VH-VL binders against Non-structural maintenance of chromosomes element 1 (nse1). Designs and how they scored, part 19

Target 1, 232 residues: Non-structural maintenance of chromosomes element 1 (nse1), of Schizosaccharomyces pombe (q53ek2)
Amino acid sequence: MEKERQDGLSDKHKFILQYIMCRTAGVDNEQVRELVQEQYGETATVEDVINELNNSLHNFDFKIKRVQDQLDGRLTLHFQNLSGDPVSQMATPYPPVQIELMRKIIEWIMKCDDYQYSLTTLQIQKLSRKEMGLAPSVIESHLHTFERDGWLRQREGIWTFTNHALAELDAYLHNEYESNLYECNACREIVIAGYVCDCGYCLHVYCCKHLAHVNCINCNTPWANATVIGRW

## First folded at step 24 (VH-VL)

Design q4 (from m4 with heavy chain S107A)
Fold by ESMFold2, fold request of step 25:
Structure q4 (fold): chain C 232 residues (1-232), chain A 125 residues (1-125), chain B 110 residues (1-110)
Amino acid sequence: as target 1 above (232 residues)
Amino acid sequence: QVQLQQSGPRLVRPSQTLSLTCAISGDSVSSDSAAWSWIRQSPSRGLEWLGRTYYRHKWYNYYAVSVKSRITVNPDTSRNQFTLQLNSVTPEDTALYYCARGYQYGAGSYPFDYWGQGTLVTVSS
Amino acid sequence: QSALTQPASVSGSPGQSITISCTGTSSDVGAWNYVSWYQQHPDKAPKVLLYDVSNRPSGVSSRFSGSKSGNTASLTISGLQAEDQADYHCSSYTTSYTLVFGGGTKLTVL
C-alpha cells in the first residue's frame, strides 16, 4: 500500500523509467512486463505502470511510446523527447554535417521509388556524393553510427528506419512528407512494411494477419493484388 | 490507475438531446493507445456500441449505423473528458449508458478494459 | 435483437468445460479477427476476457480460451467455478470499423 508522491514517481516507478531510458533503441515490452511484476507483484500490469509514468512525464515534455513491429507485431517501449525539432533531438550528439545527412536520408527514404521505403548502402553513397559531396567511406562510418545509436537498421546493406526512429519522427514525417506517407488503416501508424490496395487502403504486414477477408475491406478487390510496401 | 466517472441526467423527455459526460483520470483522452466509446445496455437489445473517438495524429470518429444521424461523441482535452450527445431521443433510447476505454494491445482493435459506473437514462413520453 | 448470435443460456457443473458460440457474417466476425469476449456479473460493468479471438489481457485466467472458424467465434471456460456464473458477451469489428455485440449468454453454474 503506497501513497502518491509529490513528484508523481515512486522509487519503483523511477527504476522502471531508468530501465527504459537507458535503452535508447527501445526495450521489449515483455522484458518490462517481467520487471514490473518483479517490482509490484504478479497482478501488476505494464500498461498501468507506463500510464502512470506518462502522466508524470507529460509535464516535462517526455513520454514512453509503445510501438508494434510492422512485421511480427512484437511490442517495444521507447522513451521520447516531445520538445523542439525531432530530427535535431534524435541527432543531438552529432555534428551539423551528420545531422544534415540524417535529414537527407529521411528525405531519400520517403521519396524512394517502387514503394521501397529503404535504400541500399550504394544508393546512399551515390546520393550523398551527388548532393553533399561526401566520400563513400565517410558515409559508411556515419551509417554505422546511426545503426549503433538505433536510428537506422539494415539487412544485407538495405537501410531503413528503426521502430525508435519512426516513433521519434512521427510528427515530422506527417508534417513534411504527408504526400509520400502511407498509414495503416487498422492501427493508424506509418507503414514502411506492408501492403497498399489500388484504392489506397493500407495495412502493415502484421496488421494484415488480422484480415480474415480475401478482398480489400474498402473496395472489395482481391487483396492478393495489393502493392508491397517496403523490403522485408 | 485509470478511472472513468460518468455524469449527466437520468431522465430525458422525448425529442430532447441526451448529453452524458465521462471524466477520465489516469489516462489522457488524446492517448495514442486508447479509444473512447459510449455503449448502452437494455434488456431488449443487450449491449449496443454507439460510437468511438480517438486520437492518432488527428481525431478519428466512428458511429454505429443505427444512431449515426443523431450521435456525436466529442473529446475535450482541456477537461480530459469525452461526451455523448444523442439527439431526438425516443423511449427506445432508454438504457443503461456506459463510457468505456478501448485499449489497443497491438493490432487495430480496442477491447474495453475500463468502464464507467453506468448511468441509467429513462426517456419518457 | 443483436448483429451477432449467441445462445441465450448455457449451464455446467463445477469443474466441467463449457463453450459459448458467437456467430456473425462475413461483414463482421468473418471480416476481421477482432473478436472480443466480456464477462458481466449482475449490476456490474462488463470485463474483457479475450481480444482478437484468443488473446488474454494480463490478469485473466488461462481457463478462458477462444477460437474462431469462418463466421463463428467461441469462448471456452474450463474448470468451471461458481464465480463464472455471469453474462457473457461477444463483440466484433465490422468492415466499416464499427463494432457490434452479440445478444449475450447467461451462464448458470449448477
Scores: ipSAE 0.625, ipTM 0.831, lowest interface PAE 2.0, mean pLDDT 89
Fold by ESMFold2, look of step 24:
Structure q4 (fold): chain C 232 residues (1-232), chain A 125 residues (1-125), chain B 110 residues (1-110)
Amino acid sequence: as target 1 above (232 residues)
Amino acid sequence: QVQLQQSGPRLVRPSQTLSLTCAISGDSVSSDSAAWSWIRQSPSRGLEWLGRTYYRHKWYNYYAVSVKSRITVNPDTSRNQFTLQLNSVTPEDTALYYCARGYQYGAGSYPFDYWGQGTLVTVSS
Amino acid sequence: QSALTQPASVSGSPGQSITISCTGTSSDVGAWNYVSWYQQHPDKAPKVLLYDVSNRPSGVSSRFSGSKSGNTASLTISGLQAEDQADYHCSSYTTSYTLVFGGGTKLTVL
């Protein structure tokens, strides 16, 4: 590996980059680890290869981001464009009305009641009719497109962000929705699936598995009483 | 390949400020998977973690209670390094000083996988 | 002295198993499952053996295992070998997300 860094990125580094770029919804970290070991040998680490790629990608406002699933802790790698408006970049192939709908869905998710950070199909249909004048039946088609393209996910008609969307929107959500945002006190990432104590101490579902203390670490009240964030 | 290269004085007088620098190659001081610590070691006290700096949407700093009134750990993104400043040193601050990278394998811990070469600092008149 | 208590020394013969304890409080070892163990040979920087109580980084032998109960974490080394002769250090995160080390344990292989 060291010989190729002196002369710029190696062909093996470019192969790993292309592998990740071709999988826009994200790539399992362990799958990339296997590929790195296959290309570089048993002692090579995915972490070092990704760091070297990111050093080069910085020059072009690109980045590979590692995202930990908030429920099960599975790690995925996501290729990101750091320049421009993330919502417009997410929606580049879409007509203007669909771009506007995506901005509204982001707003509705971030501002929803009761820590849900998710919306039902019916809620989206009603809000889009009220605020955008769109027919409710048209929304099913748009939601299918957003799900197909990896921006939203749903279970039993309850919609929220994918891990890919969270990675792409990270800066946008921090900038535009700071007052609506919960952040994990263990890993410092946005929480849409987790727990929050009355005092505000907040953990992802997965990060909470590392807590050995019965009470909230910040205020010492019982952690069992923490409010659930998200619908999962 | 991540490497941490330390620099700074080896002799400091009591009441002065100890300043050490850790230059990073093969990673970024603003990496969202890493945290950057100073740790010292002496025969009488063993390993002692002093402080940490890292970036997650903003800079976070944590300092050991024993030194928090005297310590600063500062990142420098333009030089890709981080520094230790320890004010008002006494002979009790004589130790072998390490910088170290903490790497996030799991959710919120940063075990130290790369260490600098160490700098033996003596505080003496 | 150190915030976490380890025995000052332990010894064992090749092929035996030994266990090194690391005892803290509910504000550190008992707060998070963020306990790590480090091996340090003379004149070398420490090397991580275990993190998050029991996880091994790539390249660390499965002879090293870890556990935790309450405020006490344990490192077990099975099948002792001559190269295991070293100092061993535990660390833990605190409730304020700072970090504390144990005083270290010198392992002698007889």
Scores: ipSAE 0.663, ipTM 0.841, lowest interface PAE 1.6, mean pLDDT 89
Fold by ESMFold2, last read:
Parts: structure tokens; sequence; C-alpha cells
Structure q4 (fold): chain C 232 residues (1-232), chain A 125 residues (1-125), chain B 110 residues (1-110)
């Protein structure tokens, strides 16, 4: 019945869409599942409702993307605009200097040494001074703004992308940093927390939990020798 | 919601190409949460997965070893469908053919949650 | 022949529990935890019961459970009901990310 409306989505579908859109940093899939069950009954699935929303949204260059956390597998849903410059969309409230800093931080994370895909506060300060001439105190202020707004996260001064940022930057990272990125061979998403074999076979931390084999399934060398990606 | 409608010939002569089409409604063939497979079933071999196509930043294709030299599975985004082509068929290819959607619930597996109606294909002169 | 070995048939009485095995190799069942189970009634397409060894999709009864040890996966059906009479198929991903099925098991509910 709800797929037959000519003027758009049903009122219940629109309510679910609004719920997701209002949570700009993403929303827990299980929270949306509970809402779907409340609106449609206990047998309704969030997967089907999201699929129906995406069928309607695609004509307007919008999408709801499901993101799996690379460490614990928790699923979140993110509303995306597919048409514009992703970095400009991430940094819309910021002045031009902060937009340029965001572009540089993305570059520095993607090109960092030793598979880290993360930077310390000190590293960011030194790189921004060298490449942009910015004072360390200015950088600390900007980093806390990026953390507050949900684009970067840190632990003990080690900064990396949030799941929200990965969702928004997906196309940009593939286009601009193809030679610097790893994709998970199980789920095909970008890896910033995982493992990579010498042969290049790569898995997220969470996806690796599904590997039952002791050796790399591509080259048969011991998987225990795989290089860690990220700091987690 | 998601529906898979199969079409194609039910009788094919040996050495010809078997071509089947699976039309998708309620989902996109380029969905980043789905994969699209052909599976056949016969009394002698049971269920046999033949191949899969899906889109994740590029198109991926995987084919069963038993048919790899003869099979192609092609997506068609403009018609929202995917096709099976199996070249050089023999009577051993007589089976009930299904198309199916595999859905990614989490990590990298695609269990089949929607199936086409099935097409019994006979390979005979 | 089928790449994965299942018993040809299994039977049980209503209310009992039964287990169906699915044995492969280190190149399939033993490579990934991407093992699924399907139920197929006569003249119907298969329906997924379990994926990734033990996960149940929405709408599948909790009477169905799964486990895996080494190269063998198991489907357990508790509290057998007449509607459980069907064919059951296991599947596994391989090291080449292809997929193989078991030969199928006919479950008869006495």
Amino acid sequence: as target 1 above (232 residues)
Amino acid sequence: QVQLQQSGPRLVRPSQTLSLTCAISGDSVSSDSAAWSWIRQSPSRGLEWLGRTYYRHKWYNYYAVSVKSRITVNPDTSRNQFTLQLNSVTPEDTALYYCARGYQYGAGSYPFDYWGQGTLVTVSS
Amino acid sequence: QSALTQPASVSGSPGQSITISCTGTSSDVGAWNYVSWYQQHPDKAPKVLLYDVSNRPSGVSSRFSGSKSGNTASLTISGLQAEDQADYHCSSYTTSYTLVFGGGTKLTVL
C-alpha cells in the first residue's frame, strides 16, 4: 500500500526520514529499527523502510547511507547529499581558512606514515605551521571545533575521522586519494581501523572477526603477520 | 516490496547460449547493500550458485568454478535488471533457474532474502 | 557432487529437537563465518533462516539456531512443528569469495 502513493512517500516514511535528517551526525540503526516497529508493527524491518526511502531520494541526489563501525560493527544511518563538494558541505559554517585547514587535515591523514590514518595534535600543529603558517593555538581551537561538530574524533590527542566524516567524504576520498586508501576485502568500505597483509588483502577490525582461517585467504601467509591499520 | 521477475526461453538447443533476465522492482541493481545472483536447482546437483554481480564503488563479478569459462552475469542500470548468459549449453545445464537478491546485513556476506519465481530451462534438441 | 556434505534425511517427532550438519573444508566452511541456512518447502524458493552461522533475520523463529566448529556448521531446530517439514540447505563462502551449497537435507516430521 505505501509503495503506491503518487505524490511521494507515506506520512510514516516521511516521519522516519525526518528523524534521520534531524540527527545530522548520524543515528543508531537500532533506534530507527525501534521507531519503524512502533510505526509499522513488530514485523516491519528498518532495512525495507530505508530501501524505500532511498528509491524516492535517489532522483533528488540524496541517500541514506548505512555505516558499520570498523571496530565493533555498530550500524548508524547517515543522510547524504550526493551532488555537491563534500568538503564544502562539511565545512559550510567555517571561514575560508578553516575550510582549507579541513582539506589539509584530510590530506595529512590519508598520506600519513606507517598505516596510521591518524595524527597527533603536535603533528597537525607542525604540518599546519609548515604548510599554512598557522599558530599552534589557532590549530587547537580549530581541532576542538571539528570535534564538537562531529567531523573528527580523538583519544589522548590522536585525531582521526568519525564515521559521520567517512560517510560524507566517501566519494571524495575515492576520487582524490585512490592511491592512499585501503578498502576492506569483505565489505568494500574504506579502512582506517583494520589489518593488511603483505599481499594487500585488507580487513576492518570487525570484519576480521568473520575470518576463521589462520592464514591470509589470498596468499596463504600467516594472518597474524598482517600490519595493523590505524590507532585504535 | 522487493520483487524479482524472471523472463527468458524455457527450451534451448545444445551448443547455444542460454540467456535469462531478472527485472528488479523495489530496489536498485546498483544498491550498495545488495548483490545479485543466479542459482540453479536440479535433482542431481541440488542448489548450485552460478555467479554474482554487485556495485561497491565499482562493479564486482564472481563466478562458480564449474561454469566460469562459459558464464557472464551483467547488470543493466537503465532497465534495473540483470542477466545470465551461459554459453555452449549441454543437457547437463537443464535445471530450474532462480535469480536472487543477496542482502548485506553487516559484514561481507550476502544471504538471499528475495528470489525470482524460477524458470525451468530444458536443454534438448 | 555437492561441495558441502549434509545428511540426506533427518526425522523427528513434534516437540523434539533435531540437528542438521554441514561439513566442508578449510577453503569454505573453515575459511569464513559466512555460513547460511535455507528452508525450502515443495514448489517454493528457499527462505533464509540463518546467516553468518547463527544470526536470524527478522521474522525467523528463535527455534532455529546455528553453530560452527572447524569445518562443520550445524542447524538446530527445537520444538519441531509440522510446518518445519521441508528441505534444508547450507551455504558457505569460499576463499575465492564464491559460494557453494550443501546437497540438502529432507526433514520429515513424524
Scores: ipSAE 0.677, ipTM 0.846, lowest interface PAE 1.6, mean pLDDT 89
Fold by ESMFold2 at other seeds, fold request of step 25:
Structure q4 (fold): chain C 232 residues (1-232), chain A 125 residues (1-125), chain B 110 residues (1-110)
Amino acid sequence: as target 1 above (232 residues)
Amino acid sequence: QVQLQQSGPRLVRPSQTLSLTCAISGDSVSSDSAAWSWIRQSPSRGLEWLGRTYYRHKWYNYYAVSVKSRITVNPDTSRNQFTLQLNSVTPEDTALYYCARGYQYGAGSYPFDYWGQGTLVTVSS
Amino acid sequence: QSALTQPASVSGSPGQSITISCTGTSSDVGAWNYVSWYQQHPDKAPKVLLYDVSNRPSGVSSRFSGSKSGNTASLTISGLQAEDQADYHCSSYTTSYTLVFGGGTKLTVL
């Protein structure tokens, strides 16, 4: 293989990239770490290899995003196309009405009351009837498609974004829903599962596990009084 | 591999502004996994973190209390670098200055995994 | 005038284990579990050994381990080797999300 050419990515880098790209819903960071060590040796780091990939990918409006699970902190890697409308990119195989439904579900989640950042199946059906004229059976079919394809997850009929969706929608949510966002003060990522103090200081559930202090870092009010974000 | 190359003056007169530049290769100053810091080292203060800048949908800055009234850390995405400006320097600002990348492995901390070569700056008449 | 207190020096013989302490307050070491340790050889930049109290980056020997209790963090180096002779620095995030270092510890390998 060509080790001295300046053609962008080495064959080993391309292998790692293809591994991540083939797993469109995201890849466990530890699986990629093991693969990196197999390709480059036991002292190689996944962080350096992903960084090198991103340096090449950015020229083509692609990147690999690392996402931390908001509850347990598990890291996953996601290949992203930065050049298009994120919702359209997520929903390319879907009919136009289903793309429109995805946009509305995003809006309804981001604007839902009481810090919940999640909707019941019935709430989605009711809003879809009111705002789009869609029948409940159509909505159930679309929701199961979104779940199958890794865009939404549910627990006992309560729907919210997957980590995959959060990665893909990151810029879109910041641009379109800035006033509806909470961001973690530790890691600066969007919070849909966490805590917010009355003063606005906000932490993911997982990031809060690193807090050794019993009071809010920002205002010294008891952290036990923080409002729960999300349903988890 | 990430590399940080420092440049800037080695002698600065009291009351002037110390300006140092850290050029980044192998990473982006706007990386969503990194934060960019200036750190100095002297016999009287040991290692002293001065400030950080990083990008997460907008630019964030934090500065050490000891210098917050005099310091600015500026990213430059077009040149892929970041700068230190420390105003109104005194001989007490004489130190070895490092730039460093902090990397977020998954928590809210940014341990420094790459450092510049260091610039010994003397503040003297 | 470091914010965190470390012993000025420690020593040990090859093959032994040593521990370096880093003591802060409830506003730094006691506020977050964001404590890091750095090794610095003469005329070189520091190198990270541990982050978030006890996590080792890839490429750092498992001879380096860390712990924290209350306002005190500790770095333990087992199986001392000649190349471990260096300065060791702790750092911690503060309640204001700024960062402070310890005064440093010079390790001598006898």
Scores: ipSAE 0.619, ipTM 0.828, lowest interface PAE 1.9, mean pLDDT 89

